# Miniprotein binders against Uncharacterized protein slr1840: the designs that were tried, part 30

Target 1, 371 residues: Uncharacterized protein slr1840, of Synechocystis sp. (p73408)
Amino acid sequence: MRQILIAPDSFKGTLSAGEVCQIALDVLAPEFDCVAHPLADGGEGTLEAIANNLDGQWQTVRVQGPLPDQTVDACYLWLPQEETAVIEMARASGLPLVPVGEHNPEIATSYGTGELITHAARRGAKQIQLAIGGSATNDAGLGLLMALGWQFLDSQGQSVGWGGQALGKVAEIIPPVLNAFPQVTVLCDVTNPFYGANGAAQVYAPQKGADPAMVQRLDQGLRHFARVVREFDGFEINFPRAGAAGGMGGGVAWALETKIESGFTAIAKLTQLEQAMAGCDLVITGEGCFDHQSPQGKVVGGVLELAKKINKPAIIVAGQCQLSQTVLPNVLKIFSLVGPDMPLEKALQHPQTALKKRLVQVKQYLIQSQN
Key: E = the ipSAE of ESMFold2; O = the ipSAE of OpenDDE; V2 = 0.75 times the mean of E and O plus 0.25 times the DockQ between their complexes.

## First folded at step 9 (miniprotein)

Design c11a (from c11 with E33L K37Y E40R Q43E E44M R47E; at its last look DockQ between E and O 0.03; V2 from the best seeds 0.00; counts 0 for: pae E 26.3 > 1.5, pTM E .407 < .8, other shape alone 7.087 > 2.5, SAP 84.302 > 70, placed apart)
Fold by OpenDDE base, look of step 9:
Order: C-alpha cells, then structure tokens, then sequence
Structure c11a (fold): chain B 371 residues (1-371), chain A 108 residues (1-108)
C-alpha cells in the first residue's frame, strides 16, 4: 500500500493547508495510507500549519498594537519540545489591526512584536521563528528593538519615539545591557533592500497608507538609520531582504545577529518535512495558483525541490495551473481545480467540492498507475 | 462613476471595520486574510479609477474579487457569520459589476 505525504500550502485563502489535508485524507483513505503535513510560507496560516504538525501551545499576550494608543491580544505558538516560539508579527503589528483611515507607517510601531519575543524568551524559548509578513510598519523594527531594551536617541539625548518618523531622528544607539535573548530566525521571502527604489518604503509603504511625500520621508529615514548603524558598528544594513516588513528584516538581522531564511525552508525544517517525505512513496502538494514563479520560492516549489532531491515522485493539485507537466521530471501529473468540468466561478464558490472532485481523479489516477 | 467608486470605497472601509471586529473575537488568520483581500481590492479599484489605461489591471482585479468571494464564503461556513458573509458577498458582487463595467468602457 503506497504511503502518500500530503504537503500542501493554503489555497489562496479559500482553504487552509489543514483543510486541504483533511479533504485529501477523506478522499484517498483507506486505499492509500496518507500522512498530512500542512505547510506555509511564513505568511498567513503559518502558526496554524505548524500547530497542525507539531504539539504546540497557543500563547495569548496583551501587547502594544501597531498604533500608539492601541493594545491587542496577540497569539503565538509555543513548541515546548523544540523550545521554540513561532511568532507572526502581523498579530501584534500587522496591517489588519490598524483601523480604516488610520494607516500611517510614520506612526505605526513594531513594539508589540518585541513584547511577544520577550514573552517567548521568558517562557523559555531557545529559538524564535519570526514571520514578518503583513506589517503595518516602516520603522525598521525600532519598536521591536525598543521592547527588547534597545534605546534610540535623538541629537538631544531623548528617545526618538515610535514609527517610521523616528528613523530620521536617530543620532545615538544604546544596546541593551543584558542581551540574553533567544536566537531569532526571520522568515522572509522578499529580496528588497533596506532603502532606495526597491527598498522598504518605496515598494511597501504605499500599501501601508503612505502618500508619495511620506514614502520619500520614510526612505530618507531608512537611509539615515542605515548610516547611523554603519557608524555605530560598521554593519551594512542595505542588503537583500533587509527591506522586509518596512525594514524590520534589516533591523532585526543587525541588532539580534539573526539569519533571514525563507519561510518554507524554516517551516520545512521545523516540521521535519524531509523525514516525513522520506517515509512516503509519493508526495501530493498544492496551492491556490501554481505559476511560473511557484518553483522558485513558494511552498509548492520547495516541496518539489525537496522531492526531487530525495527522488520522490510528486503530484501537484492547484487551484489554477499555468505550468506544464514538464517543469520537474519527478512531477507525475498536475491537477487543476479549475477545468472544463469546473469553471473558475464554481470552483471559487465551492472550493471544497472542487478539491474533492479533483482528488477523486487523483485517486483514480493512482489506482490506475498501480495496475 | 467617481461617486459610485467613492461609495464602494466607503463600503469596503466599513467591511474592513467589521473584519477587524471579527479579528478581535479571535479568528485571526481568516480575518487577516479577508482584510488583506478587501484592502487590496480597494487599492486596485482606486488604481483602476485613476489609470483606466491598463486592461491587465482590470483582469487582475476581477481575479482578486473572485478569490475574495471564495474567501468570504469560506469564512461564512467556518465562522458561522452569515451576516458578514452576506454583506461581503453583496459588496464583492458590486465590485465585480463595477470592474466589469470598467472593462467594457476600456474595450470601447
């Protein structure tokens, strides 16, 4: 009896990775022995995907929200066996937490994310996986670092305050006296530098409520901060991925001497995807849209690369597929939810039904291939 | 068309506020995703309104609306919030109609 690993991403928010796994289990069992291994890319659903794979404990903490006058109840995942906390910055400092019309990356702070890190450290975390997608902020992680005991002072020796507006005011950096924090790994899939035409402010601040003038101020702030950091310890903060989450990637990497890893790579390692895959005969993966960029950094691409590395055959189940079967030699077949028998509109209206229908075809294909 | 667009933007903003309230109730992941889609839709509509020159952007907007509709349905089924589902669905249908109308205007 073929053992199948089911290792999907979410389907464009219509189905969680866990739900995709459950539907696959329901369809493919008992004819196939299936193992669910829901994945994420370090974006939305990351905590839930990990919680479905590992014994975790949800921690709820009252922290500073993205706005100065705002507090939020933010959850993170504690993994006691791995002594690891998985934190999504978006739950404390995320764009959806900002009320409509109040989006302002000059004011928005990452302080609450730093409070989550502090809480996790107190909980006994040796490792922190920090997902930094969905930020409301362009503060280069200043708020986060302040919550960890860093001080950023202006030319008058006063705190620069919070938000992207603070960046251009930094004249002096004071590190915390006790820097006994867990090792932080930043999960990031973007390659944007810290500042410039492709930097944090120019690319992402508009989506966070910045007008063109604000974007220029924020970029100048990032440039200024980069200079101050260079003068402080010689670190060049303007590297690929530093621009993630409004410069938080760079700020955290600098201050905490952390690594920035792809979300998939970190999650795959944490959930022991390779070991799980090695124990199976076939991998089924999928996402909402498998496009030409999918093989280069998305969950599906990562799964397929891993499967290729360890010589496992793979099947792709995607909401929409723009790729031919010839993308990878170990891909047996690609199944699209959308097809002649399932128009896009109908698939979107009934994603569970569409997936189930396609998985029935996968099942039939697998049975026929065994004969 | 500008007045209708502004009304839609206001409705989208209202829905974002409702989504935020749901977020506060503890369904973080799903509401975050919904809010992100609604915001993206609002931005795309604003961009389309400013730059009626890119048929590709309209097609992308249509696709995002369709995805958002699917997400709203998912949220309704999973969270049991039928009222939000209905409101979001109605809004997304209106958005879809507007984008389709914009598409027609660009094709003429």
Amino acid sequence: as target 1 above (371 residues)
Amino acid sequence: SDEELQKLIEEVKRLMDEARKLFEQGDYERVLLLTKYIERLAEMIEEIAKELNDPDEIQIALFEIELAISLVRYLALELGNEEIYRKLWELLLKLLEIVKELEKQLSD
Scores: ipSAE 0.000, ipTM 0.176, lowest interface PAE 15.0, mean pLDDT 82
Fold by ESMFold2, look of step 9:
Structure c11a (fold): chain B 371 residues (1-371), chain A 108 residues (1-108)
Amino acid sequence: as target 1 above (371 residues)
Amino acid sequence: SDEELQKLIEEVKRLMDEARKLFEQGDYERVLLLTKYIERLAEMIEEIAKELNDPDEIQIALFEIELAISLVRYLALELGNEEIYRKLWELLLKLLEIVKELEKQLSD
């Protein structure tokens, strides 16, 4: 085996994908040539995984925070060779930015995320990869769109203002005069529609601080906004995935003609995972999953599907795993961090040590298999 | 010594537990102050670990610093304030550099 691709997810709560790669590089060298390709699924660690793969530049911008009186310094990743900016909306409009007890999706705005898009456009971005997890908002992207020059007016011709409370007031939509913004792709795996029993407000607004009465007001606002959009240009905004991030999925899909993609698919394309894997003889992938007995994650699953497609063998290193080689024909072996010699609590306390121990076993397995 | 290092690591754990409680109470200003104190403790841990000349003591220091890394990472992920997250992330990177230097000493 000449070259090994190390393509893991983060071990959530313990090790970043980049740290997993570094430990693997340290353990497997010099016996094997290893290439690090840390991954993510559009959630935790996405910008960091991309920064570890590509020659990217962190950009810090002072923007509007989720609360009206709040300014934040938000970071995004600029990839000049790809003419692409990767933006996590939670860094400008995220729930973590809001003090506990001040969570209120009726006032929280996505305006700062729009300011990041504007900054990236001025920097030369042709494409925006927008990760929308962890939002504080239920404004359907109105704040974001206002930062891009859209106007949303009430029946008196006045701005509806910011937040989820504004949705029910919209009577008139005025698009910007110039629309030379980058192509935006939303990274999302949530399937919720815009409104209704499974919609943005009813499913996600409680986590953002909405009581039951507020949930009903937010859902009614989303329904009203959907009607106004349909009257404006015929667009049906209540489609699967439109409810992501408080209706952001629907709002930007309508206004910016965006794609909605899975996070793994977008990241794999951006980092050229298939090309990297084609150049290797073997893939090692993995994930954490320490806190319950759940099935494999989207990164591991996606890596294995690609490895099967291009006929590459794979090894899995995971926190806990109930997979078998019978259901995964291209998988040579599965190594679990948790086992008789490494109980769950010890693995959580010493994740680097646990991972190193299993990677030494992977190394020994690979050396023995070459004979 | 190993006992001094253990005392510092236990103090980091205590302060991280206190920071978690203050976060749950919404006292983000005190959480920020605790992260600055934890950063100072990490610098002291680094200085003690680098003065060790015994390979066995280096291995013990490595293990204890890796434990501190796990606790810092846990709290960084649980804290919902980006400024606090960024400060804990910087501390995490400093601790990881110490681990890598100690591991190089073990490989000779």
Scores: ipSAE 0.000, ipTM 0.084, lowest interface PAE 26.3, mean pLDDT 80
ESMFold2 (binder alone), look of step 9: mean pLDDT 81; pTM 0.790

Design c11b (from c11 with K37L A61V I65F L71E L93K; at its last look DockQ between E and O 0.01; V2 from the best seeds 0.00; counts 0 for: pae E 13.8 > 1.5, pTM E .381 < .8, other shape alone 7.492 > 2.5, placed apart)
Fold by ESMFold2, look of step 9:
Structure c11b (fold): chain B 371 residues (1-371), chain A 108 residues (1-108)
Amino acid sequence: as target 1 above (371 residues)
Amino acid sequence: SDEELQKLIEEVKRLMDEARKLFEQGDYERVLELTKLIEELAQEIERIAKELNDPDEIQIVLFEFELAISEVRYLALELGNEEIYRKLWELLKKLLEIVKELEKQLSD
């Protein structure tokens, strides 16, 4: 056991993936040579995880915010060697940008996210990795598409405007002249369809500020838009994952012929996780799963599947873990931060201490195993 | 080709002068802002074409050019004058053909 890959998710609410890596490096050295590979699943911390692994250039752009009269400075990551931009929708069109009393998916627009794509295209991007978690919108990507030159008109030939309220007004779709956009890949782990009982509006609009009447109007708008898209070019927009980010998954899949990938898969490919893991003897991964009833996260699961695929042993360090070693043949041992010597409340109050304590035990385990 | 592209840029500038004359009543400031943007984009296209070094950069500039033209179309529809938009659209299509020819020459 000479070289160890430290490939964790963040411990949500307590430690970033980078902080977890740093604590592991501090504890395991000098006895073990450790390589930090912090990860994310396409949500919080995604750009930071990629920036820790690749030579990226942060780009800050003044764009349209989620509210019509709002401008925001939004960042994305430019990867010139890969000719790729990594964009988090939430930085331009995200719910955190909207004060609680002003949440309204009927007016919130994704236009600023489209402006980020335009900026990245001008910079030379041939590929866009678009993480769509945390959106404030339910506009099916109309705002984004309008920023890219799409026109959506009502029955009187007027622009339908922005927001979820616009969806039900669409009567005519006019695509842009140039189909020269960078190839867009949507990073999405949500499987909800575009509309219906499990659709974007019914499931997600309440947390974006919609009351029951608004939810019904938004769902009706999505159904109408789906019909107009079908009449326009035959595309059936109501498929699994199409409901992500207020219908953004469906809208960009239709309009930009995008590829939809899991966030972990896209990040692992971009940061060359498999190559890094192949060069190590052991993988330590982990997550902050402090709710004992929560299932294992996508990062840990993905790391373990890859480790199994290339025959690498793994150790899991988590707040509390739902898995056992008997269902995970490549897992040597599982360490929980919470235990008799570290009750849940204490672990949440002192997460760095709790993690360090378990990593010391990991170190002792590895030395005892003669690895 | 370089000569064909330069003639097309001259035609875009001529059409923009026609647009300014047409919209001087009431909407002059909005039309002026859009026509300034279109002029800047046309100049950038001419610069890139003279270098013949980067057809991908021309494509990006044409994307921004299309956005500006579509804004002129919305203004023209509000004023009931679609003729300017159609003429600008015809010029955009010709410019796109020239860009495709340049891209082919550079790719071999």
Scores: ipSAE 0.000, ipTM 0.321, lowest interface PAE 13.8, mean pLDDT 80
Fold by OpenDDE base, look of step 9:
Structure c11b (fold): chain B 371 residues (1-371), chain A 108 residues (1-108)
Amino acid sequence: as target 1 above (371 residues)
Amino acid sequence: SDEELQKLIEEVKRLMDEARKLFEQGDYERVLELTKLIEELAQEIERIAKELNDPDEIQIVLFEFELAISEVRYLALELGNEEIYRKLWELLKKLLEIVKELEKQLSD
């Protein structure tokens, strides 16, 4: 066993996937030939993870921010060989872009995300990977679609405007006259429907600044919009994952006739994870917390399923592990950063040191296993 | 006991300075010998620190020192590659920083 693929997720709040890879390379090389393959779930750090794996070009575009009077310089990743743009909606329409105290999902718009898509299309993108995590919006992607040339009119034939407040006013939909448009894939790991008790507004609008009355208005707006869409073309927008990013998942899936995929699956395909893993003898993966849900849709779970599929052994390095080794037959060993020699508080304060300690143990384990 | 710990730290600093000089001279065999001595001293420092029930901050620094020494030992097994020598040098610099931090923590 000489060639190792290092394919971690981020350790949430402590280390990026790239930093984890670098530490692993520093510890395991030169005794082992290691290949770094940082991964993400379509959340924060997705662009950086992809940029580390592929020859990407950063594109900076001045676009509409989440607030009507706000302009932001947003970056997306252009992959010239794949003719693919990777866009994080959070760079244009994200929650962190809204000043403290000004969070308002009735006003916040996704228009800037649509401008990024337009820019990418003009750049020659044939494919667009759209990560929709971290939104400030509950506009069902109306702003985004307006930037692409969709019109949403009220009962008087006027534009409904921007934000979640616009949803309940939609009476007429006018699609753009689009020629060739890139194929959009939405990256999303949430399963929330468009509206209702588990819908976009009820679940996510509070964290975006909505009070209880606003949540009700937003949910009613989503219900209204869903009805108008159904009347327009018969599409049922109230499906699992449609509630992602304040209904953007549903709105984009409907308007652009796209599929919603898991972030991991899309990134794994884009970065050719299976091919990289096939060339290695062992895969090392990890995340901040490995729990019973980790095998189901998280990066580590995805890596392990892929490793199992192609009959590669795996090692897990996790911040905290709650799973027994018996659950995963292709896992050789699990290393937890937290242990008797490293309390949780110390591991959180010194994540690099904690990771290095475990990677040294991984190295020792691997050396002993060869012998 | 504090005086003993301080003496050991000073000795580590001395050996690190000597190792640096030897490294600059290209005498890597002697650098490795000094690294072994530094490791032994680090273990003794750790032992004394544990006996003194030193603050958690000191224990963390000692742990980082032990890790860095372990990394140096692993690199030492692959001596003969120029890239490894560069990495070894970087680790020696890091060790010196750790020792300085340890000294600071003991003075507070």
Scores: ipSAE 0.006, ipTM 0.215, lowest interface PAE 11.5, mean pLDDT 83
ESMFold2 (binder alone), look of step 9: mean pLDDT 78; pTM 0.742

## First folded at step 11 (miniprotein)

Design a5 (from a4 with K67Y K74R; at its last look DockQ between E and O 0.02; V2 from the best seeds 0.00; counts 0 for: pae O 17.6 > 1.5, placed apart)
Fold by OpenDDE base, look of step 11:
Structure a5 (fold): chain B 371 residues (1-371), chain A 82 residues (1-82)
Amino acid sequence: as target 1 above (371 residues)
Amino acid sequence: DLEEQIRELLRKSEELIKQYKELTEQGRHDEAQIVLFEFELLLSELRYLALELGNEEIYQKAWELLYKMLEIVRELQKQLSD
């Protein structure tokens, strides 16, 4: 009996990676021995995907929200066997936590994310995986670092306060007395630099409530902060990925001397994807790309690269796949959710049904291939 | 109907919150964790559907439900520590 690894991404907008796995199990079992291995890219659904693969414990902490007067209950995932905490900054400092009409990246703080990191460290985390998608902030992680004991002072020796507005005021940096701090890995999917035309403020601040004037102020603040950091220790913070989460990628990488990794790569390592795949005969992966903006998800690409590396055949089940089979010789077949029998609108309305229908075809294909 | 699906997901999420509380109060912690996981998955689906529809209200409601659950989790954990 062929062993199949089911290692999908979320079908963004329709199904979680876990749901995709469950539907696949329901269709493909008992004819095939299937192992579910839901994946994520470090974006939304990352904690859920990891929790489905690993024995994790949800930790709920009352922390500072994105707004100064706001407190939130934020959850992160504790992995006791790996001594690893997986933290999504969006649960403390995320855009959805800000009420409609109150989005302001000059005011929004990442402080609550720093509190989650502190809590995880106290819990005994040796490693922290920090997903930084979905931020409300453009504070370069200043709030987060303040929660970890960093001080940022203005020209008068006073704290600069919180938010993107604080960046341009920084005149002096005082690092914490760092005791043994867990190794932080930042999960980042963007390549934006810290500042400039492609920087944090110019690209992402508008969606966080910044008007054009605010964007300019925020970018100037990032530029100023970058200069102060260079003066402090010579670090060049304006590198690719530094602009992630309003500059948090850069700020955390600098202050905590951390690596910024692809979300997929980190999750694949954490969940031992390669080992799981090595134990199987076939991998089924997929993503819900219904928009033309991201033709290939990082998860699907990563899974296929890994499958190629270890010489495993792969099947892709995707919302809309424009991938040519010629791109990856180990891809046996591509199944698109959308097709003549399933228009896009119907697939969006009934994603479970659409997926199930394609998985039935996958099952039939696999049975026929064994004959 | 996508709206109907969303309504059903919202209903299910509220039910899972209730189930989590009941299971935890009964000392059935392992089962409660399963319910919590199911809840997270359901909310993930709901948020994704909301994003696809461009429905910010539903998206925000999904987060509200998450935080409601998290509040319950916190309260119950505090009671167990006490």
Scores: ipSAE 0.000, ipTM 0.164, lowest interface PAE 17.6, mean pLDDT 87
Fold by ESMFold2, look of step 11:
Structure a5 (fold): chain B 371 residues (1-371), chain A 82 residues (1-82)
Amino acid sequence: as target 1 above (371 residues)
Amino acid sequence: DLEEQIRELLRKSEELIKQYKELTEQGRHDEAQIVLFEFELLLSELRYLALELGNEEIYQKAWELLYKMLEIVRELQKQLSD
């Protein structure tokens, strides 16, 4: 037990995955040889976690923002050795970019995300890992596709324009002919279909600013677009996950002939998590989980599943955890940051101190268990 | 003035065709693919401008140039596989 893989998610709201790794390295050395492997699940923090694992180049690009009259400086991560760009949609087309009171998924566009893809393509990317969480849009990726050379025309032969309002106007689809764009993988953990009671508009458009009448219009637009796509090439766009990010999942999967994958799976493959874990004696993983939920978030669950598969013991460090080791067979022990000696309020105010305190206890446990 | 934009896009399309041929001849296939991507986007923009102006001749010209490039791509890729 001398080599330990530190493979955490971020502790949301308190510590990045990289910060968790650094604290663990500082506490556990020199008694244990630790390898940092910060992770993410395709949401916030994904680019930073990958940048900690791989040699990457941050690219900052001035692109179209979610509102039609808005320009933003958005960044993505270029991985030249992997010929891969990792793009977070929210940095160009995300809800946080829209001022409070201006949220409107009928006008918000994904065009800027498409511009990030074109920039990466010009740089030589052959693969795009596209994380689509946190979007402001309900345009089915229409803006993104227009940036890639797609045209969507109304019954009068004119461009349908941008936003969710454009979906119901589509009468003709004109795809690129040369098809020289890079392969795109969509990173998504949302399972909603394209339209309907559990679809993109009904479930997510209200938080993006849609009132009930707008939700109905957006859902009808998605249904109309689905019919036009079916007539165009027979593709059935209303499948699980297709409704992610206002229909971006379905639109990109259809148009760019790609799969929607879990964020953790894609990141674990890109960073070669299995190989790193195979070289260790023990894995320490964790996530914030300060509100009494299962320690098996997407990262923790994926790490534990892999650890079990290759017979590696695991320790979990989480903000608050109620699960016992008997329901987690490969887990030696679970350490909660919050406890009698570290109340929740103090842990949230001083997360580094709270984590350090528990990692000292992990260290003591590991030393004692070797006897 | 949109006429200047159209003239510039047509000029750039000719340059991209030349670049594609040169890069392919030099074995620089990754860069040649980037040129194809740029060419497609440029002609998509030209078609949009033509629709805005109601200029059917430019619209058809953009399609002609796109299919001209497609034929060049097919011919050069056939030569490489031989």
Scores: ipSAE 0.636, ipTM 0.888, lowest interface PAE 1.4, mean pLDDT 89
ESMFold2 (binder alone), look of step 11: mean pLDDT 77; pTM 0.694

Design a6 (from a4 with I34F S44A; at its last look DockQ between E and O 0.05; V2 from the best seeds 0.00; counts 0 for: pae O 16.3 > 1.5, pTM O .668 < .8, placed apart)
Fold by OpenDDE base, look of step 11:
Structure a6 (fold): chain B 371 residues (1-371), chain A 82 residues (1-82)
Amino acid sequence: as target 1 above (371 residues)
Amino acid sequence: DLEEQIRELLRKSEELIKQYKELTEQGRHDEAQFVLFEFELLLAELRYLALELGNEEIYQKAWELLKKMLEIVKELQKQLSD
């Protein structure tokens, strides 16, 4: 075995993908030639994962925060060679930016995310990868679109303002004059429709501070907005994934005529995962929890599918594994952080130690397999 | 001339900001909202032309106007919430 690709996801809540790679390098080198390739799903840590793989430049911009009276210094990643900006909406319009007790998806705006897009366009971005996880908002991307020059007017011809509260007031839509916008790709891993029982408001607004009455108002607002959009240009905004980030998936897909891709797929393309994997003899991947859902769209599942496609063997290092090896023909072995020697509580308290311990076992396994 | 057009839009935008403030101070909120609408239109056009021209200075001026607009919108949002 000449070269090993280390292509993990983050261990959610414990280790970043970059940290996992570093620990793996520390353990597996110098016995093996290892290449770190940290991955993400478009959620938290996406920018950091990409920055570790590509020659990226961090850009800091002061923008509108999620609350009307708030400004934030938001970072995004500029990739000069790819002429691509990678933007996490959560850096401008994210839930963690809202002070405790002030969570209100009727008021929270995505306007600052639109400002980041505008800044990236100015910098020469031809492509924008927009990760939309971790939103504070249920505004259907209205604020973002306003920052790009869209106008949304009420029945009196006045601006509807910001937040989820604005959606039900929209009577007229005025598109921007801008024709020279970079191509935006929305990174999304959810399949929620725009409104209804499985829609943006009903599913995600509660975690953003909505009470049941607010959820109903927000869902009614989304329904109203969907009608207005349909009347405007015939577009049906109530499709799978449209409900992502409080309807931003739908709003951006409609207004910017963009595609919604899985975060993994977009990141794998951007970081040239297939090429990196093709140059290696083995791939090591992992995540915090490898379950029956992992093969269906998570980083580990995507890596395994790719490994299968190009006939590369794989090793999984997971926090917890609920799957039997029998379901994955290309998987040589699965290592769980949790085991008889490492209780779950201890693994959660000392994730680095837990991972290192398993990687030592991986190293031993690989050495034995070469003999 | 695109540059001349941009300069004119900048001038008009600044004038609209002034008008908005004056109208707001006079309690003429309905008329102020109309001025805000016109400002948003001009700003969108200004940003478009600035991007097409690729002029950093003009873009920066447009960005500063955007910040001013943001403050206006914040004030409007507050008024709509009272």
Scores: ipSAE 0.000, ipTM 0.170, lowest interface PAE 16.3, mean pLDDT 85
Fold by ESMFold2, look of step 11:
Structure a6 (fold): chain B 371 residues (1-371), chain A 82 residues (1-82)
Amino acid sequence: as target 1 above (371 residues)
Amino acid sequence: DLEEQIRELLRKSEELIKQYKELTEQGRHDEAQFVLFEFELLLAELRYLALELGNEEIYQKAWELLKKMLEIVKELQKQLSD
């Protein structure tokens, strides 16, 4: 008899990945042996998805917020068996923490995210999985690095301070000399370089409150910092993905000698998705995607790629889906929540009912395919 | 106040050096790495406080303590390889 892995992303704006799993379990069990494996891509819902899969301990820490005179209570997930902490920078240094009229990436600091890392290290973390979406900052990770023991001094030998405004002042870099901090992996899928027309400041600083003049100052600060880094140890910081989170991708990759990885890949490895999938006969995955013009999400794409790799058939359940079964050979069937019997407006108003209706159809399909 | 904070950081630095030596000699290398990490952060904080106050004596003391720990780490690593 079939054992089914339920491995969805959230249906953003309507249902969490955990809620999608629960509805699927309710509809498909007891007729099918189902295993819930809610997922995320390093953005919304990442810590919650991991907590649903692993025996984790939520940690709440009072840390520096994005604004210099602000403190926040930020939480991260401690996974003692894996000796790993999963940290979302947005919980300490994120744009949602800043009142709309106070957004200012020249001032905003990533220092609190560094404080979460230090707390995790004291708890025993050997590894940090750092999701960097939703940041308020354009400081290249300077604040984070200062919290980890780095010093950045101006030409007068004084600290450059915090924020994107500090980048252009850096004249001397003094790294930690004991090199004892935990390994940090940056999770994101943004491909932007550190500076330039497609860089951190030009593309993302406006969303964080920068007017055009500030964008230019921030980009010049990033260029200056890149020059100082090159003079310091020869590292070329202006590479793809380096511009993520206001240059944090580049700053952390340089300073902590780590790679920027796909959020899905890291979460899949941490939650042992491949092992869970190998133990099942079929995978059901899905996402909201209620705009038919949106591309397939990273979770669904990653689950399908893995299913193909280990020769497992898949079913997709999505709000709307533009892919056809004929171009995806390992996908047995695609079910869309939105259709003539469930118009978009109704599906958005009653997402649980819409999902349940399609999962009943999935169940019927699966029963018929057993024969 | 800042004076008490500096005194406490200096006192803690001595404790961390002792803890590092004990843990390393006991073969408890993971715990020793946590102590080494704490020591690095403690001295970085002390150096920033010293710069903020313009206190060159404290700034130099923080560097001398870091140099002392570096020498201890190198000596103990050399002994383990032998």
Scores: ipSAE 0.467, ipTM 0.805, lowest interface PAE 2.1, mean pLDDT 88
ESMFold2 (binder alone), look of step 11: mean pLDDT 76; pTM 0.677

